VH-VL binders against Integrator complex subunit 8-like protein. Designs and how they scored, part 9

Target 1, 198 residues: Integrator complex subunit 8-like protein, of Dictyostelium discoideum (Social amoeba) (q54vk3)
Amino acid sequence: MNKIFGVKIDSQQKKRQQSNKNLTVFNNGRYLIYIGDIHFDRKFHREALRYYLLGCGLETAFYSDPVKTSVTNSKYLTFLSRRIFDCFYFLRAPMQAIVVSQFFGNLNQTCLVSFKIIQEEYYQLDTNYFQYIWELPLLEILLTTFTKQKDLKKIYLINQIISNPIINENNHPDIRKNFIKNTKHNFWKAISSNYLLQ

## First folded at step 14 (VH-VL; from q1 with heavy chain S104G)

Design s2
Fold by ESMFold2, look of step 15:
Structure s2 (fold): chain C 198 residues (1-198), chain A 120 residues (1-120), chain B 107 residues (1-107)
Amino acid sequence: as target 1 above (198 residues)
Amino acid sequence: QVQLQESGPGLVRPSQTLSLTCTVSGYSISSRYYWSWVRQPPGRGLEWIGYIYYRGSTYYNPSLKSRVTMLRDTSKNQFSLRLSSVTAADTAVYYCAREYDYYGDAFDIWGQGSLVTVSS
Amino acid sequence: DIQMTQSPSSLSASVGDRVTITCRASQSISDYLNWYQQKPGKAPKLLIYAASDLQSGVPSRFSGSGSGTDFTFTISSLQPEDIATYYCQQSWSTPYTFGQGTKVEIK
């Protein structure tokens, strides 16, 4: 399963993900994540995604503490990132899959997988999710692709993100790091709103 | 397996410039992460000096920034520390370290350290 | 700068004892608190990141807890190889800062 699209996780990321799976005993939210895995193995990707999002929602107390929610969302999205990626891809939500690839813990793999999706699906990428790309190499891939395809609307949208001083590597690192933390949190809220609550 | 190794002179005279190089093997310093220097005076605690980012930008601890420069040589997969106008207070073991910035932002890989003594 | 204060500065315990070290931040750092082990003459080694997550290859007798300003590091059953100095470190904002360390010895 970790070889879909030729993506491999390193041994340290795999061990961290395995360690986190061992924490699922006796928790209602983590039990829902386990049910998500059952649906995923049966190729019921919409149901799997819904259970993953509901399980993570319970573990975050439905976003009641933004500070704790931000760290907890990053942990669960990192842990489940490959499965949620596959759910979005098979549900024909390629832009959401590209956003999730940023959680893989390997930027080369993020860029490799996302480059393939971008080249295959550029014409149908959902622009509502462009705001959730924080990895500069991904923004550069998107911009290069849309420039080659002469898609002026998407070029404009990506340029607005790239030109934002908050993401500039020469800015104070706390500003950039806080932006990334908030963007991860806002993406989680967006996919929960779009795929769990609807 | 990613490894970091410090190199440079172990003795520096006061008022001169301390120079150290960290050689990274098993991973390209231009592919990802923050690449840091941390120092520890003998028998004392740890002080973060600064980083060079995988894209090349730097940030230095404000307590030292007037005396610190960091550079990299991506063709040799090395990053370096220069600390000017040293005094005896700069005697320390100097470590290079990688910050794993996907989650938790911890220093997950360290060099073995290089003692630099400022004397004479 | 966020100041990190560890307690105690040193402790002595028997093999098999439960050891607890605390770390307090001068302001909230969420869960961005890491724990390192440093043996004499060696570099620090990451044990715990994000307050409570065990680094790969680290024995399960090590654990961490806490959020905000107050954090705890625990060795459930002290072993002879655990003689070291332990440091907490915040990764919430730059400059990153370390606690002053806690030296752990065997009685």
Scores: ipSAE 0.710, ipTM 0.853, lowest interface PAE 1.4, mean pLDDT 86
Fold by ESMFold2, look of step 16:
Structure s2 (fold): chain C 198 residues (1-198), chain A 120 residues (1-120), chain B 107 residues (1-107)
Amino acid sequence: as target 1 above (198 residues)
Amino acid sequence: QVQLQESGPGLVRPSQTLSLTCTVSGYSISSRYYWSWVRQPPGRGLEWIGYIYYRGSTYYNPSLKSRVTMLRDTSKNQFSLRLSSVTAADTAVYYCAREYDYYGDAFDIWGQGSLVTVSS
Amino acid sequence: DIQMTQSPSSLSASVGDRVTITCRASQSISDYLNWYQQKPGKAPKLLIYAASDLQSGVPSRFSGSGSGTDFTFTISSLQPEDIATYYCQQSWSTPYTFGQGTKVEIK
């Protein structure tokens, strides 16, 4: 059986984490992800997203161990990427969906689905999430689109990211790879803050 | 199905340059991933030599950096290894391999390997 | 460079035995630890990546665990076709490095 970091599961008889007469709570983050899938299959995208985020948060001990959290967040976001993408898309959070598409495991598909969203939604893309784009082809698509639309603010923001030496492909690979790992981690924290607790 | 295949001379004289080419089928080397060379001296362990990135940049193992050059030919979907000033210590099976870099960064696809012997 | 130390360097076991190989990194590598199987005359084959995740098509008798510096690879019930040399490899930092290998034989 696959196990992640040995998070203890509280039995309903042995220990309750939350005192509520009508609530039965498992401490296993994977159980919460399963509940997320149930909500997703019923098209309850906000509830699905919240359970996905809560489940991942429990598996990572709410980011208290950056070493374990960096890879665990990448695994979960990669594993759930299609479902989390759909959650953001249907919740009218297209920029967050574009960020999540970078986890699909297929860059051509990432660019295809994100290109469609960018062409349809460019006016309302949340610039707070631009910092979470690390795939240069996506940055090029964004830049081309905003240039055609003459959106000077967004052109400036994308150019600042593209010009960053840290993401430069000629830089030492550990620097670039660590930046991507940190960016994935910080994105996960940002969506957890914005969608789990709100 | 993605396949990697090494080709090149099996015998190289000392002080000369070892050259190998990896031909990739079923996937474009310019679409994604890191494309690596790894070698294994007979009866011994594995040593990573370096990669060429899908965007064209390279990075080499510091232990070999002064002697290694990697290039690619995207029109032929090939990437190559050159190792200069070879000695008998460079006798090894040379593998090309793809690094799956979405997470875990493992070498998920390998060529069959090509033995290169450095001998007079 | 991150040094990877495997133990044991070789082992003999009977068919059906549980086999455990350990790998220790000289510094934390999170769970960027991969396991490969290599049969004589063949290329390495990825079995486990990210410390514990099975590659597609790999039998479930293979497993991995650990994080940080200490990792284990387990064959729950050794089969005759599992005779091979097994390598751990860290992918946390360049240059990527391999353990020295563990040769598994049937006694």
Scores: ipSAE 0.685, ipTM 0.837, lowest interface PAE 1.6, mean pLDDT 85
Fold by OpenDDE, look of step 15:
Structure s2 (fold): chain C 198 residues (1-198), chain A 120 residues (1-120), chain B 107 residues (1-107)
Amino acid sequence: as target 1 above (198 residues)
Amino acid sequence: QVQLQESGPGLVRPSQTLSLTCTVSGYSISSRYYWSWVRQPPGRGLEWIGYIYYRGSTYYNPSLKSRVTMLRDTSKNQFSLRLSSVTAADTAVYYCAREYDYYGDAFDIWGQGSLVTVSS
Amino acid sequence: DIQMTQSPSSLSASVGDRVTITCRASQSISDYLNWYQQKPGKAPKLLIYAASDLQSGVPSRFSGSGSGTDFTFTISSLQPEDIATYYCQQSWSTPYTFGQGTKVEIK
């Protein structure tokens, strides 16, 4: 990330990632994540992404019940958010990357990296993933950019999202929390479906 | 290093209002965290009281909602708990804690706790 | 409210022993489960968050597993300094709720 965007990785996230690497408990999910890392290092980003998604899915029992409508939070997805972000970036899936950037745990960082991506790739942002944006500053960046570009369709979509009171931080905090949790779940489900089945 | 410290009276009379303040150092309460209060009656388990978000929104445990008020003072980097109409059942060690939402809403930093005894 | 049932309420083990504590949620909480260590007269300390993630600075002998409703906390090799009461806590939904705690003692 530093090489690409010049943004420092959150120190807390780094520390947590390091801590988790030292865990001696090896499960199938972690193994898959490890394989993902291998692929990532080899610049096989699509494969890496698949393994990350599979690994996270197993760790969270995400796929244990296809009928379950329950929200799944993946801690591993948070930890792997940087890697997954990079995968999407290198796969030229900028909107997915932007969505994932919300998992960085640092809004400033999220906005910085996303701003750059938006400025460079605004024309190829997949609108199907707009629904997975909950950070208002990020939405504002998108809106501003699309306004400048006079992209009425994207403007409309973003405005619909922004107008949703649920994402407003001044709203009932639990409503927002739940919304975010569900949105995260739905996003990961969507990308899993899109990238694991292909 | 982020530190939380509870302060307030250790003794409160029945029917009065318990007031505690948590002073945060090393980190701004205006950052994206939930600032929570948790209490523990002597020899008992932990009970979540509520939180105040960095934007000032609050959510209280329904069991205490009618009696709880949480405020923040950004200028002092503090957040406070008020519990009205206290009874002996409110005797507990009160902890302030930081809740981090990006990582499963865990309480990653705690104050040392402040014992508040409700007694006539 | 989500009820957290923690087992056992207390246990005594020898140094070096494997200790296991379980926590059951009354409903699915995904991986929004945290484990805390509380030593006498001290505040709880976060050990595990998100069911299985080790908090920074926490020894590797501590681990957590589980998802949904059933969770396990493990001390792989009990140390004298591990004497404490351990609590699980769900952070899936408010009000956040804790297990009743498990007092861990050394024989």
Scores: ipSAE 0.555, ipTM 0.818, lowest interface PAE 1.3, mean pLDDT 87
Fold by OpenDDE, fold request of step 18:
Structure s2 (fold): chain C 198 residues (1-198), chain A 120 residues (1-120), chain B 107 residues (1-107)
Amino acid sequence: as target 1 above (198 residues)
Amino acid sequence: QVQLQESGPGLVRPSQTLSLTCTVSGYSISSRYYWSWVRQPPGRGLEWIGYIYYRGSTYYNPSLKSRVTMLRDTSKNQFSLRLSSVTAADTAVYYCAREYDYYGDAFDIWGQGSLVTVSS
Amino acid sequence: DIQMTQSPSSLSASVGDRVTITCRASQSISDYLNWYQQKPGKAPKLLIYAASDLQSGVPSRFSGSGSGTDFTFTISSLQPEDIATYYCQQSWSTPYTFGQGTKVEIK
């Protein structure tokens, strides 16, 4: 059982492996993901990340979809997000890892791994990625941590995000849905730009 | 395991209000997700009626908005549908379903459905 | 509202045959398309979500593909237990809308 920060990666990864075995049609995206896995196993995390991003983009038509707010909610991403998470972590990009953990499909697990990262790596969290947090519990964890650290600047940034009417759970649910869709899209765009083009 | 079950009268008179309740077991409706109603007239397709968010906000199909009210009772772990001014056109099997945001907002769990007939 | 056009309305095939159903959206819905199976007298059952992801517990003979406006649902090898009406549904925007359904029968 693969553990991420001591958290048992549930049987979902096994299900992915089984699902992948049954998928007879190997498209280019899946091929890239496979290559990513090879790199990952060899601890070439930067290369792995690149292939995962490319593969994911092709599988989901992320780069070709004419809808600007297009983002996939596929189970595929749920599985791949764990690998991407590990890549970011090993690449010393903890905030990116926290953001991508939101794709785990399990909020408890997301919060657990993020909490650990935040507690251990709060001093190197890239604030540019705060904007891609849509799970309120994560914002709360961040806020709590930086409040303890008396980091007024980061507190301000987080409060700005939390106070945004768009993310407010009291808003019309479709507004929130759209916000999340856009945020997911923008995040994937950002990491694709930062890690594929550099 | 999460289960949904519809309950309510199977017969409603024209111009009256259809009222159904969905009881959810195995998961708190106040924890997450969207809780939806979908109906299906006999021999016809499916029509989405609306949803109630776990925070209590609602959104209804514009075609039914003026007649639809959805509520939740968190103490009973139930959410309900009211459809006013019913006609024969509202005769259908009514389903409650969970809309799962991790799965692209698919309806991953359904109740068994409840037939409601509008007749004088 | 987004209109979902499903084709064909009905089909009859033999056991073991490949069955294909198509669904077209009136506008791009990205991958927010779901496929349901409904057997007579039963509630719809989710088979495919996010256009191509197989729901847990669903046999691998079921698959989905597509993005944007054009989507395909496939049964690789039709089985007797697959007799049902199948529906596509967009979850891109409210109001959510369904295709008109495809009745699948066995010869």
Scores: ipSAE 0.562, ipTM 0.839, lowest interface PAE 1.4, mean pLDDT 88

Design s2
Fold by ESMFold2, look of step 14:
Structure s2 (fold): chain C 198 residues (1-198), chain A 120 residues (1-120), chain B 107 residues (1-107)
Amino acid sequence: as target 1 above (198 residues)
Amino acid sequence: QVQLQESGPGLVRPSQTLSLTCTVSGYSISSRYYWSWVRQPPGRGLEWIGYIYYRGSTYYNPSLKSRVTMLRDTSKNQFSLRLSSVTAADTAVYYCAREYDYYGDAFDIWGQGSLVTVSS
Amino acid sequence: DIQMTQSPSSLSASVGDRVTITCRASQSISDYLNWYQQKPGKAPKLLIYAASDLQSGVPSRFSGSGSGTDFTFTISSLQPEDIATYYCQQSWSTPYTFGQGTKVEIK
């Protein structure tokens, strides 16, 4: 991702990505993540994505344990976020890539790479994934872009998200934070459903 | 390299208002994160006071919220704490801290702390 | 408010000993449990976040585990520089709350 978009990998995120490479353990989900890295290095992006999702799914017992799902998925998706972003980008799934950029741990970088994708691909963005944007600056970029392009349907959809009291920054922080946790979980379920079986 | 530094008077009289400022270097307080105040009475544990969000909204610990106001000055990259009607119980070391909110929501960066004594 | 109870309140151990501190939450906090070290006269320092993740630059002798309500912090081999008070802190729900602290001394 940094080679494509000219962004600098954060030292904290780089250490987390290196930790993923060291998580190899025989016959568990971490081994599948390691296989995902092998496929990724060979540029087999769909296979890499499947192994990442399956490996994370095994670590969360396929979302059967809500405690593991809420924290463990966020941890693994964050650690793999750069690689999963690249998988979606090269698989021509730009809206999914924009959603994944929210996991980078650097909002300026999130906005930078997503702005570039939005400017290049705005009329191709899959509206089914708009519900997974929780960073207000990203919603503002999307709204500004669709307003300039007079795309009334997409303006309506983004405004429905922005107007939701749950995401309002002035609301009780537990409400907003819980919404973000649930949204991360629901996104993970959606991409697992769509990409593990294809 | 992100750094936080508290400043303000070290002595405040009872019933007056305690005012502290946190100056942030190496990162804009309007770019991301929750920016918090935490206090520690001498020889005792830590108490979270509240935050100001990078977009400007605030939330205060309900135990203190009637006496707390937080503001920011984005041109100076500072956020401040105002605690009114202080008593001896408000004597503490006051820390500013950043909450890393991508996951875990821990306070990953702290200031050095500023002792504020409430005394006649 | 979520109450955080640390055990023990203090301990003394020899250099090289394995040290274990426990933290119990009054309700489930998932993995939203953080550990801080505070040396006398200094600010707290984050050691572990999300129950088990080691903060950058923290020695590998420090570790954490647990989820839900019961959490454990371990120093695998106590060093002289580890004399400090250790705090757990929940970040699941506001107001964020800290344990009362565990003072670790070298005997």
Scores: ipSAE 0.729, ipTM 0.856, lowest interface PAE 1.3, mean pLDDT 87
Fold by ESMFold2, fold request of step 18:
Structure s2 (fold): chain C 198 residues (1-198), chain A 120 residues (1-120), chain B 107 residues (1-107)
Amino acid sequence: as target 1 above (198 residues)
Amino acid sequence: QVQLQESGPGLVRPSQTLSLTCTVSGYSISSRYYWSWVRQPPGRGLEWIGYIYYRGSTYYNPSLKSRVTMLRDTSKNQFSLRLSSVTAADTAVYYCAREYDYYGDAFDIWGQGSLVTVSS
Amino acid sequence: DIQMTQSPSSLSASVGDRVTITCRASQSISDYLNWYQQKPGKAPKLLIYAASDLQSGVPSRFSGSGSGTDFTFTISSLQPEDIATYYCQQSWSTPYTFGQGTKVEIK
C-alpha cells in the first residue's frame, strides 16, 4: 500500500500489527490466511480475499456467536487491513477499500488514501457501503466532495449518517463506541456474504 | 516519539481551583484519540477524571463532574484540567494520558505525573 | 460504575517463578481489560490490552487471558526488573475504573 499511495506507517501502529500476528499460531484459519498471502503476492486479489475471509470465518465458527465474532473480526481486519484494502482496490471496489482503511490504526493515513480514492472515483462509489463509515473526518471528506460535485443523492445519504445522534461526538461515549463495534461486525458480515460464498 | 508532560502548581489551598496543563509533543491533539486525566492519591489506586476528545468534546467522571472542566489550546498543543473547590482528598499525583481508541481503548502513553498537594 | 477487584493485594516470589494475578469485574466487560505496570515513583506503563494482546516492546514473559468478568495476568518467569505494582483496568464503559493494585516483590 505504501507503493500505491505513498503513505507512511507510524511505529506504534506497525508494532501493534506485528504483535497481533501471534494470536492464533496453530489453528486452521491461520493456515488459510497464509494461503491468502501467497495468492496476494502473485497478484491474485480475488482469491487472496476469499482465503482471508474464509480464514477469518473459521476463526469465528462462521459467525455463529455475534459477541465473539465482533471481537475476533475486529482483530483480523486490523491485522490484515492493508492487504484487504489492496484486494478491494485492485478488484475495483473503491468504497469497500475506503471502509477497510478505517482499520489501519492511523486516521491521517486513512484520510490520505481515501481522499485520493474519493477524488478519483467519487462518481462510482457504492452507496450501500456508506453506512459503514464511522470516522467523522472521512464523512466530512465525502460530504465536501459530493457537495462540490452537486450530487444531491449522495449529499443526503452522508448527512443522514453525520446527523445520527448515535455517532454524535457530544453524545455519551459508550453509545458511539458500541455503534462502532456493531458497524465493524456488520461490515465483516456484508463482505463475507458478497465475496466468500457468492 | 509522542510525549506528554504535566505542568502546574504543586501546592493548592483548600477551596481554590487546581489547574494543570498537559503539553503534548510529537502528535497533534486535534488529529485523533481521547486525551485524559487520571489521578492517584499517594499510596493508593488510580481514578479516571475524564477526557477531551480530539474533536473537542468532553466527558467527565460522574463522581467529579460538578467540579471538573477540561479545555484545550490547539495552537500550543495542550489540554488542561481545572478542578474547583479542592479539599485534602484531592491531593494526588495527576497524570495526563492518551487513550488509543482504534482497538482495546487502553491508555498507551502517560505523562510523568505531577504531585498536587492540597493543604492550608 | 464497574468495580474491578484484584487478588492478591501483594505477593513475593523468587526469580524464575511463575506469577499469577487475577482481576474480577462487577459486570461483563467482554475483553476490554487492560494491564499496567507501575514501578515506584513512575507512571503506569501499558503491558496488555484487550485482555490478552501484548503491547509493543513488552517482553513475551507477560501474558493475559480471560473474558467477561474473570481475567488473569501471568509473568511466566519473574525477573528482578519486574518488581512493581500491577493494575487491571476496564475500558468497556465510562467511567473507566482500575483495580486496587497488586504489589509484586522478589523474596
Scores: ipSAE 0.706, ipTM 0.841, lowest interface PAE 1.4, mean pLDDT 86

## First folded at step 15 (VH-VL)

Design u2 (from s2 with heavy chain Y103F)
Fold by ESMFold2, look of step 16:
Structure u2 (fold): chain C 198 residues (1-198), chain A 120 residues (1-120), chain B 107 residues (1-107)
Amino acid sequence: as target 1 above (198 residues)
Amino acid sequence: QVQLQESGPGLVRPSQTLSLTCTVSGYSISSRYYWSWVRQPPGRGLEWIGYIYYRGSTYYNPSLKSRVTMLRDTSKNQFSLRLSSVTAADTAVYYCAREYDYFGDAFDIWGQGSLVTVSS
Amino acid sequence: DIQMTQSPSSLSASVGDRVTITCRASQSISDYLNWYQQKPGKAPKLLIYAASDLQSGVPSRFSGSGSGTDFTFTISSLQPEDIATYYCQQSWSTPYTFGQGTKVEIK
């Protein structure tokens, strides 16, 4: 029972609040993130994820600069990353969880938690999300695991990513840095499309 | 917690090679980030020299790259700068700095700086 | 290379004054602009990153704004300990470049 939705707001009231500058609670993405935390604490991971994605979306919509939007989303995904990771894990989306682990701000922990998932679920990892791995140590873990398991299709897909000159660390640094910025943005769009916007 | 400290000779003769070492404590230079050198001539502004990446690759400011080499010693948690064929124009305070590259890409941690004077 | 131009090169102000420093980039850098404070004999200290985001532990009297090519750094109420040289720096593309600095003094 959601006290905020059940007792405080209906669809018409929500429309009025979205247009009312004096009552900007519904336009405050941080309030939606707080609601996400309430759902998360109650183990309602799908609803928590939706509120996190809504909150991040609202924070970027008031600042319509496309580059500022990408930086702002990276900040929110970084600060919410462990909760969003848990949401994806419990929603049976382990590859999305691995992608989110790259936002932890701690590469050793990224590799530790992702290694466990990769070893346990390697044959069921969603290959559509492989394109969102930019941390070379993660790509190396994936490649080593799929090589040991002789999964030729997944080996091919990971090798396509590793061999791409864009992520080559010996290339001009602006190329790699721009790729990472765009990849973070595209991942946010993909999970919003799949879990919020349908 | 994370600290950077420069060391090396304070005086270098013209045409010689300037060598500096940055010792990092509280964090492994091979774990993450870009590890940079920045210099500041006396009374002047700051100039970025280049970086060594946590995986070992390097990139140097094009204005200096013909004379710059950066190396690391992961066993001592150090990265170093070598600048060849120095002139008086290379007299500066040399800083090592960490670039925080998860977002914003700012230099969030700096060493104290080491003055290197190029003089006969 | 992206050239960063600061204005003014120096200024004098009284304690409590609002201080404004501007920084112009020779091409758009979005909001990849950082502000540093440097006291004599010390290393630069990061105050603001991403044009407007305050670094942890930095007093709230410091702020930044702008995007694209024009950026502003503000000290809302100058304190004696704020006497320093301030630098803007772009992190949009390599080589990273700094403004020439603005020296802030007490009148």
Scores: ipSAE 0.686, ipTM 0.838, lowest interface PAE 1.5, mean pLDDT 85
Fold by OpenDDE, look of step 15:
Structure u2 (fold): chain C 198 residues (1-198), chain A 120 residues (1-120), chain B 107 residues (1-107)
Amino acid sequence: as target 1 above (198 residues)
Amino acid sequence: QVQLQESGPGLVRPSQTLSLTCTVSGYSISSRYYWSWVRQPPGRGLEWIGYIYYRGSTYYNPSLKSRVTMLRDTSKNQFSLRLSSVTAADTAVYYCAREYDYFGDAFDIWGQGSLVTVSS
Amino acid sequence: DIQMTQSPSSLSASVGDRVTITCRASQSISDYLNWYQQKPGKAPKLLIYAASDLQSGVPSRFSGSGSGTDFTFTISSLQPEDIATYYCQQSWSTPYTFGQGTKVEIK
């Protein structure tokens, strides 16, 4: 990330990632994540992404009940957010990367990284993933960019999202929390479906 | 290093208002965290009282909602708890804690706690 | 409210023993389960968050597992410094709720 965007990784995230590296690979999910890392290091980003998604899914029992509509949080998605972000970035999936950047745990970092991506790749941002943006500053960046580009369709979509009171941080905090949890879950499901079934 | 410290009177009379302040050092309370209060009656378990978000929004435990008020003072980097109409049942060690919302909403940093005794 | 049932309420084990504590939620909480250690006269200390993630600086002998409603906290090799009361806590929904606690003592 630093090489690409010049943004420092959040210290808290880094510490947690380091802690998780010491965990025994005996868990199947963790093992898959490890394999993902191997692929990542070898610059096989698509494979890495698949393994990360599989690993996270197993660790959270995400796939235990495909019919279950209950919210499942992927803690590993947060921990692997940087790697997954990089995967999407290198796979030229900028909007997915932007969505993942929300998992960095640092809004400033999220905005800085995403801003750069948006400025460079605004023309290829997949609108299907707009629904997974909950950070208002990020939405504002998107809106500003699309406005400049006179992309009415994307402007409309972003405005629809922004207009949702549930995203407002001044709203009832629990409502927002739940929304974010659900959005994360839905995003996870979406990317799993899109990248694991291909 | 982020540190939390509770302060306030250790003795409160029944029917009065318990007031505590948590002073945060090493980190701005205006950052994206939930700042929570948790209490523990002597020899008993832990009870979550509520939180105040960095934006100032609050959520209280329904069991205490009618009596609880949480505020923040960004200029002092503090957040406070007020519990009105206290009874002996409110005697507890009161902890302020930081709730980290990105990683499972765990309380990752705690104050040392402040004992508040409700007694006539 | 989500009720957290923690078991056992107390246990005594020898140094080096494997200690296991269980926590059951009244409803699914996904992986929003945290484990805290509280030593006498001290504030709780986060050991494990998100059911199985070890907090930074926490010894590797501590671990957590589970998802949904059933969770397990494990000390692989009990040490003298581990004498404490341990609490599970769900952070799935407010109000956040804690288990009753498990007092761990050394024989």
Scores: ipSAE 0.511, ipTM 0.813, lowest interface PAE 1.5, mean pLDDT 86

